VH-VL binders against q8ixk2r445to577. Designs and how they scored, part 282

Target 1, 133 residues: q8ixk2r445to577
Amino acid sequence: FFGMLQNKGLTDYCFDYNPPDENQIVGHQVILYLCHGMGQNQFFEYTSQKEIRYNTHQPEGCIAVEAGMDTLIMHLCEETAPENQKFILQEDGSLFHEQSKKCVQAARKESSDSFVPLLRDCTNSDHQKWFFK
Below, E stands for the ipSAE of ESMFold2; O stands for the ipSAE of OpenDDE; V2 stands for 0.75 times the mean of E and O plus 0.25 times the DockQ between their complexes.

## First folded at step 12 (VH-VL)

Design u14 (framework fv_zigakibart; at its last look DockQ between E and O 0.86; V2 from the best seeds 0.79)
Fold by OpenDDE, look of step 12:
Structure u14 (fold): chain C 133 residues (1-133), chain A 119 residues (1-119), chain B 107 residues (1-107)
Amino acid sequence: as target 1 above (133 residues)
Amino acid sequence: QVQLVQSGAEVKKPGASVKVSCKASGYTFTGYAMHWVRQAPGQGLEWMGYINPYSGKTKYNEKFKGKATMTSDTSASTAYMELSSLRSDDTAVYYCAREKYTRYYFDYWGQGTTVTVSS
Amino acid sequence: DIVMTQSPSTLSASVGDRVTITCRASQDISNYLAWYQQKPGKAPKLLISAASTLQSGVPSRFSGSGSGTEFTLTISSLQPDDFATYFCQQYYSYPYTFGQGTKLEIK
């Protein structure tokens, strides 16, 4: 699967990664923003290694969760996907993080109208359902 | 360079409708939310809502629901805002404004369209 | 809705003066505050975002500060080109709202 990773509950919002420096693509938080279809900042790939890759740059980035955190940040992809970079995109649209045993949910950031994907206890909420488009 | 060029001034009677256009250039039109902001004579600015040109999804200020309808034509890189059932208090300058990517404030503005409603 | 209140509504000053405009939010908006400059017959121009981030091309005599509910726009040494109306805008939550404006006029 590849393309825009869009949330079902938070309609019209997609995974978005726009680092301040295009030459330093790792270490920043993945956010949600209005889907725009331009690719690049909103182009992701779900791989057979259960990675969510940001492959618009070389070296490729992979979404990771740091220990003790509930946010998604960009790391470099590795030959063997580390545990904190493994996600299961279920048939029902839920995005499950294996290491934390939590689901990725579209949530409000500090700003009530700014959104980010956050790890939360798994529910049947549409805000925890994702699909590629 | 980024430019937003709006349609010309309008003079309407009460009860009429008006459709203002905002033609975008210098960037990928579908890549940025387009907002509308009005300014009554001698008054401040009021946010009316936005449209995502890519999806066509809109979000309105509750104050303008039923009053304003936002649309877009991607082939023409143009955003539209229609005002219906015009009243005298709809007299204002209407601006289209591009949202700064992922920032939610406005980095580029149209020159404004004056809509005058008078009997 | 979040109400943004600017003060003063009108400010008379001379070239070279240090001027300060205040914007108050009815609730905590963190630093999600922008400042715009508007001249007669023209669209607003973005000056400052995130309460204190000066936009490219804006003279360094402009500065913004504040967080939470109190914000200030400062012009360290007023220039002739600075006489205009200034607006603050919160983008903390919908609907986005603006201050009523501060008209900076020549004394």
Scores: ipSAE 0.862, ipTM 0.941, lowest interface PAE 0.5, mean pLDDT 95
Fold by ESMFold2, look of step 12:
Structure u14 (fold): chain C 133 residues (1-133), chain A 119 residues (1-119), chain B 107 residues (1-107)
Amino acid sequence: as target 1 above (133 residues)
Amino acid sequence: QVQLVQSGAEVKKPGASVKVSCKASGYTFTGYAMHWVRQAPGQGLEWMGYINPYSGKTKYNEKFKGKATMTSDTSASTAYMELSSLRSDDTAVYYCAREKYTRYYFDYWGQGTTVTVSS
Amino acid sequence: DIVMTQSPSTLSASVGDRVTITCRASQDISNYLAWYQQKPGKAPKLLISAASTLQSGVPSRFSGSGSGTEFTLTISSLQPDDFATYFCQQYYSYPYTFGQGTKLEIK
């Protein structure tokens, strides 16, 4: 799949990556922001290796979760996808992180009214359902 | 380069409605949320709500829900705010303001539209 | 709603003075705080975001500080162009709210 990765429950919000320095994309958190269709910052590719790639940068970025953490951050993609970069987009829309055995959920950032994707115990909540547009 | 140009001043009677326009230029209109902020005479600023011109989705300050209706016309790069059932306390300057991408504060403002409601 | 309270409401000062304006939030808003300048008959102009980040084109005599509930805007060596009304705004949660304003006028 290729395009904007949207949340079913938190409507009008998409995965977004806007690092402070476009030349240093590693290590910053993926956020959720209003869908806008401008490409680049909201363009992601879901690959056959089960990666979520940030597809507008070279070298390419891949979404990862570091051990013991629940935040989605940008790492460099590798030739063979590491376990912490593997996500299964299931038929029901859930986005399952294989290594942690948790699901990606739309959640509040710092208790504010801004949002981020975070790992949580898997449920049937629409806030854990995702689709490409 | 970024510019927000609002429609001219309006004088209305109580009970009427008014539609204020905000024409955007110098940037991709659909890429940025457009907010509306009011300023009553001699008073501070009040946030009224926003529209995402890409999707048409809106969010209103509860104080103005039912009073204000926000829309946009993507082909004209123009946002609109309509005020209904005008009362004298709706007299104010109404601003459109662009949200800074992913940052939520307002980096560009329209010049303001004065709406005066009097009998 | 998060209430933003500015002090003072009016401040008289002379060219060359150092001026400080305080903004208090009714709850912790982290650094989600912006400062605007508004001159009579004009739209507000963004000066500072994230409590302390100076916007492009804003003179370096402007600075901001604070986090949580207490924030300060400072103007070093006040200039004639700086006489205006200043507003803080929280963008931590909806509805976004502004302080009531501080009118900076000549002594």
Scores: ipSAE 0.670, ipTM 0.890, lowest interface PAE 1.6, mean pLDDT 92
ESMFold2 (binder alone), look of step 12: mean pLDDT 93; pTM 0.943

Design u15 (framework fv_zigakibart; at its last look DockQ between E and O 0.11; V2 from the best seeds 0.00; counts 0 for: pae E 9.4 > 2, grease 19.5 > 18.9, placed apart)
Fold by OpenDDE, look of step 12:
Structure u15 (fold): chain C 133 residues (1-133), chain A 119 residues (1-119), chain B 107 residues (1-107)
Amino acid sequence: as target 1 above (133 residues)
Amino acid sequence: QVQLVQSGAEVKKPGASVKVSCKASGYTFTGYAMHWVRQAPGQGLEWMGYINPYSGKTKYNEKFKGKATMTSDTSASTAYMELSSLRSDDTAVYYCAREKYTWYYFDYWGQGTTVTVSS
Amino acid sequence: DIVMTQSPSTLSASVGDRVTITCRASQDISNYLAWYQQKPGKAPKLLISAASTLQSGVPSRFSGSGSGTEFTLTISSLQPDDFATYFCQQYYSYPYTFGQGTKLEIK
């Protein structure tokens, strides 16, 4: 699966990553932003290693969760996907993080009108449903 | 370079409608939300709402719901705003403004369109 | 709605002066604050975002500071090109709102 990773509940919002330096793509938080269809910052790939890969910049980045955190940040992809970079995209659209045993939910950022994907207890909320577009 | 070019000044009677256009160039039109901001004579700026040209999704200031309708034509890289049931207090300069990517402030503006409503 | 209040509404100053414009928010908006410059008959021009981030091409004599509810725009040494009206804008929540403006005129 690849393309824009869009939320079902938070309509018209997609995974978005825009690092300040294209040569230093790691260490920043993945956000949600209006889907724009341009690819690049909103182009992701779900791989057979259960990675969510960001490969519009080299080297390739993979979404990771730091221990004790509920935010998604960008790390470098590795030959063997580390545990904190493994996600299960279920048939029902839920995105499950194996290590934390939590689901990715569209949630409010510090700004009340800005949004980010956050790890939360798994529910049947559409805000925890995702699909590639 | 990024440019937003708006349609010319309009003079309308009360009760009429007006449709202002904003033609974008120098960037991918569908990649950025287009906002509309008005400025009454001698007054400040007032946010009216935005449209996502990619999806067509709109968000309006409650104050302008029923007054303003925002649309876009991707083939023409043009955003439109229609004002209906015009009143004298709708007299203002109307701006289209491009949203800075991932932020809700405005990095490029149209030159503005003056709409005058008078009997 | 979040109310943005600027002060002063009008400011008279001379070339070379240091001037400060204040913008207050009716509630905490963190650093989601932008400053614009507008000249007569022209559209606003973005100067500063995130309360203190100077935009590309904007002279270094402009600076912004503040967080929460109180913000300031400072021009360290006024130039002839700086006489204009300045607006703050919050983008913390809908509807996005602007200050009423500060007209900076020549003394």
Scores: ipSAE 0.691, ipTM 0.897, lowest interface PAE 0.7, mean pLDDT 94
Fold by ESMFold2, look of step 12:
Structure u15 (fold): chain C 133 residues (1-133), chain A 119 residues (1-119), chain B 107 residues (1-107)
Amino acid sequence: as target 1 above (133 residues)
Amino acid sequence: QVQLVQSGAEVKKPGASVKVSCKASGYTFTGYAMHWVRQAPGQGLEWMGYINPYSGKTKYNEKFKGKATMTSDTSASTAYMELSSLRSDDTAVYYCAREKYTWYYFDYWGQGTTVTVSS
Amino acid sequence: DIVMTQSPSTLSASVGDRVTITCRASQDISNYLAWYQQKPGKAPKLLISAASTLQSGVPSRFSGSGSGTEFTLTISSLQPDDFATYFCQQYYSYPYTFGQGTKLEIK
């Protein structure tokens, strides 16, 4: 599916990707920002390989979690999705990261006034519930 | 200098309506959600809802659905909240409050608009 | 709705005292908690976000702590300007709710 990935608990906030250099999309953190749909910063595709793709740019980016980290980082997509790029959007709205066995939660970034998606132990919190559109 | 300036006090009879304005200055109006918060006499604060002035999207506390209508005029950098079918228990101070960038807590507040509903 | 319960409802203290105000949530809200100060006839003023993040321009004698269901606001050495009513607010989920307030009075 293609659209804005919104949080249930932190209402009107969407996954957003705003790399400092528009031509260097790899290696920067995904953030949460007020849903607006302007430009291409908030549009992602959820694929049958369980990837969250940033594919409104070339080359395409896929959201990943690096070993030992809890942040969502943009990597280049690969033909076969690596395990660190697989996210299961479950029927209850939880977004489960297979490799880490943790859920994506809307959270405040520790050192700032920003909200970001972070991996946390899975709970039934509305801040761990996500939906497209 | 961020500033939120609300319209003046209103005295209304039961059954009337009132529209409170909140004029914003010193920041990009469409970049921040505008919230409304009620404080009845001698009571605490009660969140009523917000408008996203960029998209026009609103979200209401269920208690105020059908009572409150939130709108905005981006060309005037002004948010509005209208209360319909006023009753005496709608007597309160009504605040507009700016959501601090992306976070659902409020860094700047209007001075408040007192709405009094009396027979 | 998430109910926010503050204690005490009123607190008498002297200049120079250390005071602590508690806010309890009816369910786990992680650190999605803000503190406000309100003086009579004035709008609330944001002091603390994310349970512990002090806002710019707020005196360093104010601090916040807690996570989950129990949170505290501490004023380390009370000044005359600090006598006011204090509110906590959860912003974890809709509808966003406030505690009933704690009035801090001069003893």
Scores: ipSAE 0.008, ipTM 0.605, lowest interface PAE 9.4, mean pLDDT 87
ESMFold2 (binder alone), look of step 12: mean pLDDT 93; pTM 0.941

Design u16 (framework fv_zigakibart; at its last look DockQ between E and O 0.93; V2 from the best seeds 0.82)
Fold by OpenDDE, look of step 12:
Structure u16 (fold): chain C 133 residues (1-133), chain A 119 residues (1-119), chain B 107 residues (1-107)
Amino acid sequence: as target 1 above (133 residues)
Amino acid sequence: QVQLVQSGAEVKKPGASVKVSCKASGYTFTGYAMHWVRQAPGQGLEWMGYINPYSGKTKYNEKFKGKATMTSDTSASTAYMELSSLRSDDTAVYYCAREKYTQYYFDYWGQGTTVTVSS
Amino acid sequence: DIVMTQSPSTLSASVGDRVTITCRASQDISNYLAWYQQKPGKAPKLLISAASTLQSGVPSRFSGSGSGTEFTLTISSLQPDDFATYFCQQYYSYPYTFGQGTKLEIK
């Protein structure tokens, strides 16, 4: 699966990554933003290694969760996907993080109308449902 | 360079409708949300809503639901806002404004379109 | 809706003066605050975002500060080109709202 990773509940919002420096693509938080279809910042790939890969830049980045955190951060992809970079995109659209045993949920940032994907206890909420478009 | 060019001034009677256009250039039109903001004479700025030109999805200020309809034509890189059932208090300058990518404030504005409603 | 209150509504000053405009939010908006400059017959121009980030091309005499509910726009030394109306805007939550404006006029 590849393309825009769009949220079902938060209509018209997609995974978005726009690092301030194109030469330093890792270490920043993945956000949600209006889907725009331009590729690049909203182009992701779900791989057979269960990675969510950001491959519009070299070296390629993979979404990771740092220990004790509930945010998604861009790390470099590795030959063998580390545990904190493994996600299961279920048939029902849920995006499950294996290591934390939590689901990725579209959430408000600081109660604002800015949005980010956060790890939360898994529910049947449409805000935890994702699909590639 | 980024430019937003709006249609010309309009004079309408009460009850009529008007459609204002905002032609975008210098960037990928579908890549940025287009907002509309009005300013009554001698008054402040009032946010009306936005459209995502890519999806066509809109979000309106509740105050303007039923009053304003936002659309877009990607082939023309143009955003439109139609005002219906015009009243005298709809008299204002209407601006289109581009949202800064991922930042939610407005980095570029149209020159404004004056809509005058008078009997 | 979040109400943005600017003060003063009108400010008379002279070239070279230090000018301060205040914007108050009815609730905590973190740093989701922008400042715009508007001259008669023209569209607003973005000056500052994120409460304190000066936009490219904006003179360094402009500065913004604050967070939460209290924000300030400062012009360290007023220039003739600075006489205009200034607006603050919160983009913390919808609907976006603006202050009523501060008209900076020549004394």
Scores: ipSAE 0.884, ipTM 0.950, lowest interface PAE 0.5, mean pLDDT 96
Fold by ESMFold2, look of step 12:
Structure u16 (fold): chain C 133 residues (1-133), chain A 119 residues (1-119), chain B 107 residues (1-107)
Amino acid sequence: as target 1 above (133 residues)
Amino acid sequence: QVQLVQSGAEVKKPGASVKVSCKASGYTFTGYAMHWVRQAPGQGLEWMGYINPYSGKTKYNEKFKGKATMTSDTSASTAYMELSSLRSDDTAVYYCAREKYTQYYFDYWGQGTTVTVSS
Amino acid sequence: DIVMTQSPSTLSASVGDRVTITCRASQDISNYLAWYQQKPGKAPKLLISAASTLQSGVPSRFSGSGSGTEFTLTISSLQPDDFATYFCQQYYSYPYTFGQGTKLEIK
């Protein structure tokens, strides 16, 4: 799958990666922003290795969650996907993080109208449902 | 070079409608939310709402629901705002403003369209 | 709705003066605050975002500070081009709201 990774419950919002320095893509947080169809910052690929890849420029970025953390951070992709970069996009649309055994949820940042994907206990909430477009 | 060029001034009678246009150039129109901001004579600025030109989805300030209708034409890179059932207190300058990508403040503004509602 | 209150509403000053304009939010808005300059008959121009981040092309005599509920815009040495009306805007939560404005007049 590739394209915009959209949230079912928080409609019109997609995974977005907008690093402050276009040449330093590692170590920044993935956000949610209004879907726009331009590719670039909202173009992601779900691979056979269960990676979510950021395909804008080389080197390629892969979404990871560091141990004990709940935020989605950009790391460099590796030849063999490490466990902290493996996500299972399930039939019901849930996005399960294999290592932590938690699901990706659309959440408010600081109770504002800014949004980010965070790991949370898995529920049936539409805010934990995702699809590619 | 980003530009937002709005339609010209309008004089309307109470009860009429007006449609203000905002033509965008110098950037990918569908990549940025377009907001509308009102400024009544001698007054401050009021946020009216936005449209996502990619999806057509809108969000309105509750104060302007039923008064304002925001649309866009992606093939013309143009956003529109229609005001219905005009009253004298709708007299204002209306601005379109572009949302900075992934930020929520406005980095480029149209020149403004004066709408005058006169008995 | 988050109410933004500016002070003063009008400020008279001379070229070379240091001026400070205050904006207060009715609730904690973190640093989700912008400052705009508006001259008569013109659209607002963005000066500062994130309470303190100066925009490209804006003179360094402009600075912003604050977080939470209290914010300031400072012009360190007033120039003739700086006589205008200044607005703060919160972008923390919808509906986004502006302060009522501060008109900076030549003394």
Scores: ipSAE 0.676, ipTM 0.892, lowest interface PAE 1.6, mean pLDDT 93
ESMFold2 (binder alone), look of step 12: mean pLDDT 93; pTM 0.945

Design u17 (framework fv_zigakibart; at its last look DockQ between E and O 0.14; V2 from the best seeds 0.00; counts 0 for: pae E 11.0 > 2, placed apart)
Fold by ESMFold2, look of step 12:
Structure u17 (fold): chain C 133 residues (1-133), chain A 119 residues (1-119), chain B 107 residues (1-107)
Amino acid sequence: as target 1 above (133 residues)
Amino acid sequence: QVQLVQSGAEVKKPGASVKVSCKASGYTFTGYAMHWVRQAPGQGLEWMGYINPYSGKTKYNEKFKGKATMTSDTSASTAYMELSSLRSDDTAVYYCARERYTDYYFDYWGQGTTVTVSS
Amino acid sequence: DIVMTQSPSTLSASVGDRVTITCRASQDISNYLAWYQQKPGKAPKLLISAASTLQSGVPSRFSGSGSGTEFTLTISSLQPDDFATYFCQQYYSYPYTFGQGTKLEIK
């Protein structure tokens, strides 16, 4: 799939990547922002390797979760997807992180009005349901 | 300081249309979805749908698809809800309500606009 | 659609009483449940979100509990200002739905 990755429960919010320095795409956190489709910040590809790719730049970015963390961080894509970059988008819309066995949930960032995708124990909450549009 | 101020009461005949306004102040209008909720006389609350003022995207309760049209004017910080082909059972108080971040409950409500449909 | 059923529809009570209003969802809604108070001629006022989170400025005599399908609003010691109609609302999925209301009256 390619497009904006939208949350079912947090309606009209999409995965968004806008690093503080546009020339430094690695190591920054993925956020959620109102879906707008402007620029290249909200376009992602879900690949056959179960990666979520940020395809606006070469070399391409892939979403990862670092050991012991619950945040989604941009890494460089690799020829063979590492385990920490594999996400299963299930038929019910859940986005399962295979290595941690947790689901991606829309959550409010502590001490702000911002929203971020975080790993949480899997539930049937619509805040853990995602779809491309 | 968040305020939602709705347009005044309307009296309409069957078959007419009505457009209710909801003017927002005290916050960034395009950052929050605006919902519409109706309350028929002697009845409870019914969710009608919302508009995302940033994108113009709407979502309607199936009951009101084709009946209600939701729009917004970002330069005026105002949301609108239009009802078409009015019938007597469209008589109700119509509220605008602001969606709170992540939680989707309504933290601020307009004062309500009474729409009366009679012949 | 998720049906929200409140009990009772009308409740008569005296100042100082402990009052309990129940809301039942037709399916699991986790904690995505809000409680509103509505006085005649006024818009609803948010009291509680996330089933149990008391809103700023709401008196501490109000409390909420529950998850899944069963939810309760409790007023520990009724005050004269508390006589109103109370609604629960699920915001788990579209369409958002409200309970039919519980009118709290002076006995």
Scores: ipSAE 0.007, ipTM 0.556, lowest interface PAE 11.0, mean pLDDT 86
Fold by OpenDDE, look of step 12:
Structure u17 (fold): chain C 133 residues (1-133), chain A 119 residues (1-119), chain B 107 residues (1-107)
Amino acid sequence: as target 1 above (133 residues)
Amino acid sequence: QVQLVQSGAEVKKPGASVKVSCKASGYTFTGYAMHWVRQAPGQGLEWMGYINPYSGKTKYNEKFKGKATMTSDTSASTAYMELSSLRSDDTAVYYCARERYTDYYFDYWGQGTTVTVSS
Amino acid sequence: DIVMTQSPSTLSASVGDRVTITCRASQDISNYLAWYQQKPGKAPKLLISAASTLQSGVPSRFSGSGSGTEFTLTISSLQPDDFATYFCQQYYSYPYTFGQGTKLEIK
């Protein structure tokens, strides 16, 4: 699967990654923004290694969760996907993070004027359902 | 540089319709939402709704549902807002405004279009 | 809908004065509050976002504070270019709503 990763509940919002420096694509938080189909910052790929790849830059980035955090951050992809970079995109649209045993939910960032994907306890909420478009 | 240029002033009679245009330049038109805000004479600002030019999805202020229709033409990088069944209290300056990337406030505005409704 | 109430509606001040404008929300909007400046015949200009974040190019004499339901825009030393109407806007939830405005005029 590849393309824009769109949320079902927070309608018209997609995964978005726009690092301040295009030469430093790691270490920043993945956010949500209106789906715009421009590619680049909204193009992702779900791989057979259960990675969510941001491959518009070289080297390629993969979404990761750092210990103790509930946000998604960009790391470099590795030959063997580390545990904190493994996600299961379920048939029902839920995006499950294997290591934390939590689901990715579209939410408002605290004290921020943006929306972000956050790890939360898994529910049947449409805000935890995602699809590639 | 980013610019939003709106169509000229309109004078209409009650019951008529008017379509205001907002031509965008200096950025990728489909990449950002276009909002509409009106301001009656001597009054404050009122949010009317927005359109996502890429998806065509719109969101209206309930107050303006049935009154305002927002559309866009990506080939022309232009957003449109049509007002129907005009009344005197629709007299106002109408602004298009771009939502900043990853922000939910307005950084660039059109110069405004004055719509006057009088018998 | 979230109601934004500004005070005062009109404010007369002199160059050099410290000016304070208040905006109150009918419910908690966290820090999802923006301030705009509007001059006659012109579109609004964004000054501050997230209640206290000064936008690029805006003079440092402008500042914003507050969270929850009460917010303040402050001009530390009023300049001639600052006489205008100011609006607050919440973007906590739809529909977005504005305050009724504060006209800052020369005393």
Scores: ipSAE 0.302, ipTM 0.794, lowest interface PAE 1.7, mean pLDDT 93
ESMFold2 (binder alone), look of step 12: mean pLDDT 93; pTM 0.941

